# Designs tried in a protein design chat: miniprotein binders against q9bqp7. Part 275

Target 1, 240 residues: q9bqp7
Amino acid sequence: VPQNWFPIFNPERSDKPNASDPSVPLKIPLQRNVIPSVTRVLQQTMTKQQVFLLERWKQRMILELGEDGFKEYTSNVFLQGKRFHEALESILSPQETLKERDENLLKSGYIESVQHILKDVSGVRALESAVQHETLNYIGLLDCVAEYQGKLCVIDWKTSEKPKPFIQSTFDNPLQVVAYMGAMNHDTNYSFQVQCGLIVVAYKDGSPAHPHFMDAELCSQYWTKWLLRLEEYTEKKKNQ
Below, E stands for the ipSAE of ESMFold2; O stands for the ipSAE of OpenDDE; V2 stands for 0.75 times the mean of E and O plus 0.25 times the DockQ between their complexes.

## First folded at step 24 (miniprotein)

Design ym1 (at its last look DockQ between E and O 0.81; V2 from the best seeds 0.78)
Fold by OpenDDE base, look of step 24:
Structure ym1 (fold): chain B 240 residues (1-240), chain A 94 residues (1-94)
Amino acid sequence: as target 1 above (240 residues)
Amino acid sequence: SREELFDRIFELIEKGDYEEALRLLREYIEKYPDNPLALYLVADILFDLGRPEEARKVLERAKELAKKTGDPDMIEYVELLERLIERLLEELKK
């Protein structure tokens, strides 16, 4: 049980979207502060096993590809992810911002992969927007807040070369999503609340993406795990 | 605990004490024969020791078990090591 319990949902915020669908998605810039990001918390609270296996994988990849080959591989993975997110932001943005659509960004297997998911996405409220949890003292940059099949969700887009049909295969992604939800629900820059999460795993070959929907109950379960990771991070920092 | 044991094994591998790591892993596998991580670590050590044929045999079992668990990371680690073993075996045949 977390020592510092905090609710994921804000009882002071109405679940009813205020009827004014903001015509423009929110895009709050990330402020570079001494506050840890969700990603940093998760990375620094990995198990010794996870750290060992990742380091070993890196060493073995360097053995396979060489040092330059591994750098190129890492760069390509990063670039592909970045381009995918940029393309999605462009697609989900209002038409007035679409005039700058680089058509080349839309020609990817990942974009093809998510087309069936995008059909069920509507009511975009935020894109690439910063969230801050003032009480728990963490920040994050969420990909998207939108309605998926009529339910308002924090949506996190992931790229993979391998099938991830189960939410368990997404590792700490569920923790990331609920961390963003909890922060947004208590961030004064947002007037609404989210109760659901969605992880979308897009595939390079254009095969149909896997949506991993997280209802309020599942989000609450992962929220407890997130709080434990955050406490572990805080304790590690006090001892440094 | 299982966690403490594996943490010790990781430390031993990092220090290059492969013989003691293998001993601990073998003892663990005797009790828990269907652990893909333990089998993977044995294969990985055997590879570093220049024993690729033995590594391959152990890794085959690790691969089967990893696929049954559906852990994509473990599958990736196994497949990477498999490719490295096969490369080494090809080089040794030349």
Scores: ipSAE 0.807, ipTM 0.958, lowest interface PAE 0.5, mean pLDDT 92
Fold by ESMFold2, look of step 24:
Structure ym1 (fold): chain B 240 residues (1-240), chain A 94 residues (1-94)
Amino acid sequence: as target 1 above (240 residues)
Amino acid sequence: SREELFDRIFELIEKGDYEEALRLLREYIEKYPDNPLALYLVADILFDLGRPEEARKVLERAKELAKKTGDPDMIEYVELLERLIERLLEELKK
């Protein structure tokens, strides 16, 4: 149990969407400050098993590919993820024109993979937008806030070459989503709140993406786990 | 205590104390024979010890179990080690 529990939902805010077709999605810029990001907290609080297996995997990949081959592999994975997020932001932005879109970004197995999900996405409220939790002292940059099948969600887009049909296979991704949700719900830059989360795992070969929907109850369960990770991070930094 | 046991095993592997790591893993597998992580670690150690035939045999069971659970990271680790084992076996044949 966290030492300093804090609620994920804000009772001072509406539970319902204010509009079904907002004119311009929010894109709050990430401000420079000394408080930790969600991704840094999660990276710095990995379990010993996670750290060991990742390091072992890197060693084995270098054995297979060579050091230069592994550097190229990791650079390509990073670029694919970056291009995927750029394409999604372009597709979901209502003010962007067809002339401004990069045709090569739109011709991706990952984009093909999410097409059936995108048909259920509407009412985009935020894209690539900063969130801050002033009380708990953390920041993030969320991918998307939109309705999925009629429910307003923080949506996180992930690329993968391996199937992830269960939410447990996404490891720390649910923690990332609820951390963004909690921050957004208590961030004065936002006038609304979200009740749900969605993790979408897209596949390089274009296979149908796996959506992992998180209702309010599941979000609350993961929120408790996020608070524990944040406490662990704070304690580690105090001892450094 | 399971977490403490595996933390000790990880430390032993990192230090190169493979015989003690194998002893602990084999004791665990006697009690829990269907754990893909434990079987993967045995195969991983056997590969480093230059015993790729034994590693391949253990890894095939780990691969079956990893596929049943659908754990994509464990599947990746197993498949990568399998490729390395096969390469070593081909090199030894020459």
Scores: ipSAE 0.733, ipTM 0.943, lowest interface PAE 0.6, mean pLDDT 86
ESMFold2 (binder alone), look of step 24: mean pLDDT 84; pTM 0.811

Design ym10 (at its last fold request DockQ between E and O 0.85; V2 from the best seeds 0.79)
Fold by OpenDDE base, fold request of step 25:
Structure ym10 (fold): chain B 240 residues (1-240), chain A 94 residues (1-94)
Amino acid sequence: as target 1 above (240 residues)
Amino acid sequence: SREELFERIFELIQKGDYEEALRLLREYIEKYPDNPLALYLVADILFDLGRPEEARKVLERAKELAKKTGDPDLIEYVELLERLIERLLEELKK
């Protein structure tokens, strides 16, 4: 049990969007502060097994590709992810705010992969927007807040070359999603709360993406795990 | 605990104490023969020890089990090691 319990949901906020919700998605810039990001917390609190296997994988990849080849590989993976998120932001943004859509960004297997998911996405409230949990002292940049099949969700878009048919195969992504939810629900920049999460795993080959829906109960379960990770991070930093 | 044992194995591997790591892994596998991670680690160590034929045999079983568990990361690790083993075997035949 976390020592510092904090609720994921804010009882002071309604799930009902105020009728005055701007038609334009929120895009709050991430402020670079001393406050740890969700990603940093998760990375720094990986298990010894995860750390070991990842390092081993890296060594083996370097053995296969060489050092330069591995750098190129990692750069390409990063770039593909970035381009995918940019494309999604462009797609989900209102037409009036669309900078010149780079048509080339839309021609990807990943975009093809998520088309069936995008059909069920509506009511976009936020895109690439920063969240801060003031009490728990962490920040994050969420990909999207929108309705998925009529349920308001924090949506996290992931790219993969490998099938991830199960939520368990998404590693710490569920923790990331609930961390964003909890932060958003308590961030004063947001007037509404979210009770659901969605992880979408897009595939490079254009095969149908896997949606991993997280209901309020599942979110609450992962929230407890997130709090434990956050505590572990805090303890590690005090000892450094 | 299982976790403590694997942590010790990881430390041994990092120190280059492959023989002791293999001993612990083998003992574990005797008790838990269907653990894909343990089998993967055995194959990985055998590869580093220059025993690619033995590594291949162990890894085949690890691969099968990893696919059954559906762990995509472990599958990736197995497939990577498989490629490396095959490369080494080809080099040794020259």
Scores: ipSAE 0.816, ipTM 0.962, lowest interface PAE 0.5, mean pLDDT 92
Fold by ESMFold2, look of step 24:
Structure ym10 (fold): chain B 240 residues (1-240), chain A 94 residues (1-94)
Amino acid sequence: as target 1 above (240 residues)
Amino acid sequence: SREELFERIFELIQKGDYEEALRLLREYIEKYPDNPLALYLVADILFDLGRPEEARKVLERAKELAKKTGDPDLIEYVELLERLIERLLEELKK
């Protein structure tokens, strides 16, 4: 139970975009400072079990591939994730609906995997945009804000080589999404708010991606868990 | 608590005190035989001890249980260890 509860939604703010807003998605630049990022908070509050198993996995991968092989593997995974996000930003940008993109960037298993999801995405409001929770003092960089099947969502794109058919399989990803939602809903750079979240897990082999929709009630449940992680992070920093 | 027990087991593994880690894990599995993490850790220790036939048998059970949980990280850890065990078994045939 968090000791300092704060609401995820802002009742003074509409969940509808301003009718006078332009059609070009918002892209607020990220500015690094002493305020922690969502991903840093989550990384710094991993359990001892999570830390042990991750380090053991690294040791076993190095045993299988060698040190150089592991380095190449991790670099390739990172590059594929980067290319995936670049491709999605390009596809979802209204000024880049023309076929002027690198064909190789758009021809990946991950892009094939999400095609059926993209048909349900419309009304893109933000892409690769910074958020800051001015009261709770944390920052993030969200992937996308758009309508999914008619509901405005913070959308987070993930790549995976293994199936993640259930939201529980995405562990900390729901916390990341709700943290971005809470920040956006209380960020003066945004005139609207978001009540829903979506995690989209894309697969390297092109298998249909799994969408994990989070309605307002589910978001509120994960928001409580996020507040606990942020509180844990703050307490750890005081004892440094 | 379970959390404190596993933190102790992790510490023992990191220090190389595999016999004590196995003792604690086997006592836990006797009471909770369907815990895939505990079974995975037993197989992991047995692999490091050069006992891959025993590790493979335990890991088959861990793999079955891990897939039922839908934990993709644990599934990945199990499958990686399985590949390493198979490689060691092939080397031992020679």
Scores: ipSAE 0.719, ipTM 0.939, lowest interface PAE 0.7, mean pLDDT 86
ESMFold2 (binder alone), look of step 24: mean pLDDT 84; pTM 0.807
OpenDDE base, look of step 24: ipSAE 0.791; ipTM 0.954
ESMFold2, fold request of step 25: ipSAE 0.717, 0.702, 0.686; ipTM 0.938, 0.933, 0.932
ESMFold2 (binder alone), fold request of step 25: mean pLDDT 85, 85, 85; pTM 0.815, 0.823, 0.825
OpenDDE base, fold request of step 25: ipSAE 0.814, 0.813; ipTM 0.961, 0.961

Design ym11 (at its last look DockQ between E and O 0.54; V2 from the best seeds 0.65)
Fold by OpenDDE base, look of step 24:
Structure ym11 (fold): chain B 240 residues (1-240), chain A 94 residues (1-94)
Amino acid sequence: as target 1 above (240 residues)
Amino acid sequence: SREELFERIFELIEKGDYEEALRLLREYIEKYPDNPLALYLVADILFDLGRPEEARKVLERAKELAKKTGDPDLIEYVELLERIIERLLEELKK
């Protein structure tokens, strides 16, 4: 049980989205503060097993590809992810639809992969927007807040070369999603609340993406795990 | 605990004490013969000891078990080591 319990949902915010569909999605810039990001918290609270296996994997990848090859691989993976997110932002943003869509960004296997998911996405409220949890003292940049099949969700887009059909296969991604939800629900820059999460795993070959829907109950379960990770991070920093 | 045991094994591997790591892993496998992580670590150590053929045999079983558990990371690690071993074995035949 977390020592510092905080609710994921804000009882002061109405679950009813104010009927005014904001014509423009929110895009709050990330402020460079001494406040840790969700990603940083998760990375620094990995288990010894996870750290060990990742380091061994890295060493083996370097052995297979060489040092330069591994750098190139890492850069390419990063670039592909970035381009995918930029393409999605362009697709989901009403204003950017008018700008010269770099047609090259839209011609990716990842974009093809998520087409069936995008059909069920509507009411986009935020894109690439910063969230801050003032009480728990963490920040994050969420990909998207939108309705998926009529339910308002924090949506996190992931790229994979391998099938991830189970939510358990997404590792810390569920923790990241609920961390963003909890922060947004208590961030004064947002007037609405989210109760659901969605992880979408897009595939490079254009195979249908796997949607991992997280209802309020599942989000609450992962929120407890997130709080434990955050406490561990805080304790490690006090001892440094 | 299982976690503490594996942490100790990881520390031993990092220090290069492969013999003690293998001993602990073997003892664990005797009790839990179908653990893909333990089998992967045995194969990993055997590879570092310059015993790639033995590593391959152990890794085959690790791969089968990893696929049954559905752990995508472990599957990736197993497949990576498998490719490295096969490449090494091909080079040694030349």
Scores: ipSAE 0.720, ipTM 0.923, lowest interface PAE 0.7, mean pLDDT 91
Fold by ESMFold2, look of step 24:
Structure ym11 (fold): chain B 240 residues (1-240), chain A 94 residues (1-94)
Amino acid sequence: as target 1 above (240 residues)
Amino acid sequence: SREELFERIFELIEKGDYEEALRLLREYIEKYPDNPLALYLVADILFDLGRPEEARKVLERAKELAKKTGDPDLIEYVELLERIIERLLEELKK
């Protein structure tokens, strides 16, 4: 158990909106400040084994592709992820401007991969929206808050290539989801809370995406692990 | 502990002290002969030492064991090194 425990859920809030909420999903701007992001906390608390193996993998990829080839590979992977998230935001926005020429954005293997998941998603409350845990002092940018099969979820979209996936993201995705959830539930920009999570893994070749649903109990278990990573990060900061 | 042993092995590899890293890995493998990460690291070091045929033999065992675990990252590391070794061995025949 973390030494500075804090609850993930806020009993003063409901997962139901109050009357006449706006029809447009929330998109809270991310503010630049000195407090750490979820992603930075997770990156800086990787195990020594994980760090070592990633460096060896990088060395071998450079050996296979050359330095310029590896830079091109890395840039392309990043661009595909960015375009995937842009496409999903466009698809899920109720106020999407209808540009027929957005077909390049909407035509990708990753978008084909998630089509069956999107059929079960409704009631979008937030898209690409900043969260801040005002007590624990961390920030993040969540992908989506929406109902999945009738359950309000923080939804995290991830891409995977063949061979797949990156070692950094495989073990930490549930921690990322619950960190966003805890922050949102204690952020004054939000009037509601969320108790469930969903991780959706999309595939470049269009193969059906895999959903990983997290109920409130599972979210609470991962929240404890997130708090330990945040404590580890804070302790490293004191020693720098 | 096991974690302290592997952290020491990682430090040795990073410093280029491959003979000591191999000694520790071989000692570990004598006790735990079906650990695919340890076998992968042996193959990885042997490749850097310019011993690619020995690395290939060890890597075949590591590949079989990694498939049983279903660890996608380790499988990727093994397959990447395998491709590199096979390319090198093919070039050496010229």
Scores: ipSAE 0.643, ipTM 0.918, lowest interface PAE 1.0, mean pLDDT 85
ESMFold2 (binder alone), look of step 24: mean pLDDT 84; pTM 0.802

Design ym12 (at its last look DockQ between E and O 0.71; V2 from the best seeds 0.00; counts 0 for: pae E 1.54 > 1.5)
Fold by ESMFold2, look of step 24:
Structure ym12 (fold): chain B 240 residues (1-240), chain A 94 residues (1-94)
Amino acid sequence: as target 1 above (240 residues)
Amino acid sequence: SREELFERIFELIEKGDYEEALRLLREYIEKYPDNPLALYLVADILFDLGRPEEARKVLERAKELAKKTGDPDLIEYVELLERMIERLLEELKK
């Protein structure tokens, strides 16, 4: 159990955005600061098991592909993820959908994979937008806030070359979603809150993406796990 | 504790003390026969010891269990080791 528990939802904030708000999605710039990011916290609190297995995997991949082959492999995976997120931001942005410039961003199995999900997405409120939890002192850059099948969600887009049919297959991704959610719900740059999450796993071969919906109860359960990781990070930095 | 046991096993593997790592892993599996990480580590060690037929048998069970846990990293590690084992078995038949 976390020693410094803090709620994920803000009871003083509406879950219904103001109807007079502009239709252009929020894109709060990520500011230079010394507080840790969600991804930094998660990376720095990997268990000894996770670290061991990752290093063992790396050793075996290098043995299989060679050092240069492994470098190329990892660079290509990174590039594919980056272009996928750029394409989704372009597709979901009202301004950029009118002036599509880069055909190569849209030429991806990952984009085909997600098409059936996109038809259920509406009311985009934020894209690639910074969030900060001033009380818990962490920052993040969320992918998207939009309605999915009528429910306002923090949506996280992931690429994968292998099927992830269950939310357990996405382990740290739910922590990332709830960390962004908690930060947004307590960030003065946002006038509303979000109580649901969605992880969308897209596939390189264009196979239909797997959506992993997280209702408020599930978000609260993962929030507790996030608080433990944040606590661990903070304690390690105090002792360093 | 379980966590202390596995940290010990990781240290033994990193030092190349495979016989002691296997002893601890087999003792654990006797009590908890359906742990996919333990089975994966046994297969991983057996592969390095040049015992790929035995590694393949253990890894098949680990793969089955890893799919149920939904741990994407463990699934990836299992599938990579499976490919390496099959290549070694093909090499040995030549």
Scores: ipSAE 0.527, ipTM 0.879, lowest interface PAE 1.5, mean pLDDT 85
Fold by OpenDDE base, look of step 24:
Structure ym12 (fold): chain B 240 residues (1-240), chain A 94 residues (1-94)
Amino acid sequence: as target 1 above (240 residues)
Amino acid sequence: SREELFERIFELIEKGDYEEALRLLREYIEKYPDNPLALYLVADILFDLGRPEEARKVLERAKELAKKTGDPDLIEYVELLERMIERLLEELKK
């Protein structure tokens, strides 16, 4: 049980989205502060086993590819992810921002992969927007807040070369999603609340993406795990 | 605890004390023969010791078990080691 319990949902915010569909999605810039990001918290609270195996993998990859080859590999993975997110932001943005659509960004297997998911996405409220949890003292940049099949969700887009048919195969991604939800629900820059999460795993070959829907109950379960990770991070920083 | 045991094994591997690490892993596998992580670590150590044929044999079982558990990270680690073993074996035939 977390020592510092905080609710994921804000009882002061109505679950009913104010009927005014904001014509423009929110895009709050990330402020570079001393406040840890969700990603940083998750990375620094990996288990010793996870750290060991990842380091061994890295060393083996360097032996296989060389140092320059490994850098290139890492850069390519990062670039593919970035381009995918940029393409999605362009697709989900209002038409007025579409004039600068690089058609080349839309011609990817990842974009093809998510087409069936995008058909069920509507009512986009935020894109690449910063969230801050002032009380729990963490920040993050969420990919998207939109309705998926009529339910308002924090949506996190992931790229994979390998099938991830189960939510358990997404590792800390559920924690990231609920961390963003909890922060947004208590961030004064947002007037609405989210109760659901969605992880979408897009595939390079264009095969249908796997949607991992997280209802309010599942989000609450992962929120408890997130709080434990955040506490662990805080304790580690006090001892440094 | 299982966690403490594996942490000790990781420390031993990092120090290059492969023989003691293998001993602890073998003892663990005797009790838990279907643990894919333990089998993967045995194969990894055997590879570092220059015993790729033995590593391959152990890794085949690790791969089967890892696929059953559905742990994508472990599957990735197994597949990387598999490629490395096969490359080494090809080089040794030359």
Scores: ipSAE 0.753, ipTM 0.947, lowest interface PAE 0.6, mean pLDDT 91
ESMFold2 (binder alone), look of step 24: mean pLDDT 84; pTM 0.810

Design ym13 (at its last look DockQ between E and O 0.08; V2 from the best seeds 0.00; counts 0 for: placed apart)
Fold by ESMFold2, look of step 24:
Structure ym13 (fold): chain B 240 residues (1-240), chain A 94 residues (1-94)
Amino acid sequence: as target 1 above (240 residues)
Amino acid sequence: SREELFERIFELIEKGDYEEALRLLREYIEKYPDNPLALYLVADILFDLGRPEEARKVLERAKELAKKTGDPDLIEYVELLERLIERILEELKK
């Protein structure tokens, strides 16, 4: 029921990389601008239930840990996620040698968790690369575009201390993936497009990560939900 | 609607109108006894009201149901509140 529906896929664009691809993953720099990011849109359009429960959780965590303890906890979670993404970019980059990688960065529970997934990943086309949807006016920074079990995917890497065995457990992550996909498919910096998505939830204790594959049909369903969130965001900004 | 009811409950909790929030939640649970969010909210309010023994009893049921849903955030909310309840109950035994 979005009023500004737009297709996620671009019929003018191939599903496959150009044969003259330089074999180095794309890394389009993120430029500072005034248009909203995917993550900003999702944060600003949380439901009343999500907002309430998150605030109660924060209050209870502060009660458990103290204000300084909670600040340290959130800082550590953020740092772990950052290091995980840095490690994955390093692992998936074809230009790095063994001595250029931090050994401690590569030896974490999260990296151990994702190893079985990485064995199915090949043909990396983009890493930590900016996307912009020119028509819908939003930007993002995607984690990875690569083949997973032979299918070219936008891959989103997530860290979690709690199991997320089903896609419903990942909340807005599917919206993030399809938003990146739609933007990439309509971004002139990319000569190819992607029809599938993958969310990989890695665990701190090294337990096997959960992959959540999204075929084109599922991506289209989530794309509609993303458009509604973007529309809601736009309406909120008009009223402030 | 269910959405409107819970938005009202959230508003009441935020304002500190706990007795009315509990009334609405208990009426809802009477009709839908296996809703883990509703049970969690009852326990959460009882904890703030200084009734941790009652909160623990309700939360045990909420925890059981939350694990069946596979909702990791609700499970975390329940487990966090459980830790807080157990801490205060242990302190009261001293």
Scores: ipSAE 0.708, ipTM 0.934, lowest interface PAE 0.8, mean pLDDT 86
Fold by OpenDDE base, look of step 24:
Structure ym13 (fold): chain B 240 residues (1-240), chain A 94 residues (1-94)
Amino acid sequence: as target 1 above (240 residues)
Amino acid sequence: SREELFERIFELIEKGDYEEALRLLREYIEKYPDNPLALYLVADILFDLGRPEEARKVLERAKELAKKTGDPDLIEYVELLERLIERILEELKK
């Protein structure tokens, strides 16, 4: 049980989205503060086993590709992910804000992969928007807040070459999603509340993406795990 | 229960305890040798451990069993992992 319990949902906010569909998705810039990001918290609280496995994988890849080859590989993976997110932001943005659609960004296997998911996405309220949890003292940049199949969700888009058919196979992604939800629900920059999460795993070859829907109950379960990770991070920093 | 066992296996995978996950899966397979999901998870873990050739062999059996069960989702998962393994094995031969 977390020592510092805080609710994921804000009882002061109505679940009913105010009917005014904001014509423009929110895009709050991330402020560079001394406040840890969700990603930083998760990375620094990985288990020794997870760290060991990643390091072993890295060493093996370096042995096979060389140091320069591995750097190139890592850079390419990062670039592909970035391009995918940029393409999604362009697709989900209102037409009036669409800068020159780089048609090349839309011609990816990842974009093809998520097409069936995008059909069920509507009512976009935020894109690439910063969230801050003032009480728990963490920040994050969420990918998207939108309705999926009529339910308002924090949506996190992931690229993977490996199939991830089970939510448990997405590692810390569920924690990231609920961390964003909890922060948004208590961030004064947002007037609405989210009760659901969605992880979408897109595939490079255009194979249908796997959606992992998280209802309020599942979000609450992962929220407890997130709080434990945050506490562990805080303890580690006090001892440094 | 079977469900509880698989939940534990997934928790172990999430924590990166692949050796314990494999142990539990192997014990399960000894009792239930024709479970395609268990075999898929073994292949999945072997792949993450950097043992793609072994993963391929296990996955072949998983594929055969999955086709017999007629589970379309599991068949899809097996096929996706198979394509990934083949791609990596081809890259390693270069």
Scores: ipSAE 0.459, ipTM 0.793, lowest interface PAE 1.2, mean pLDDT 89
ESMFold2 (binder alone), look of step 24: mean pLDDT 84; pTM 0.816

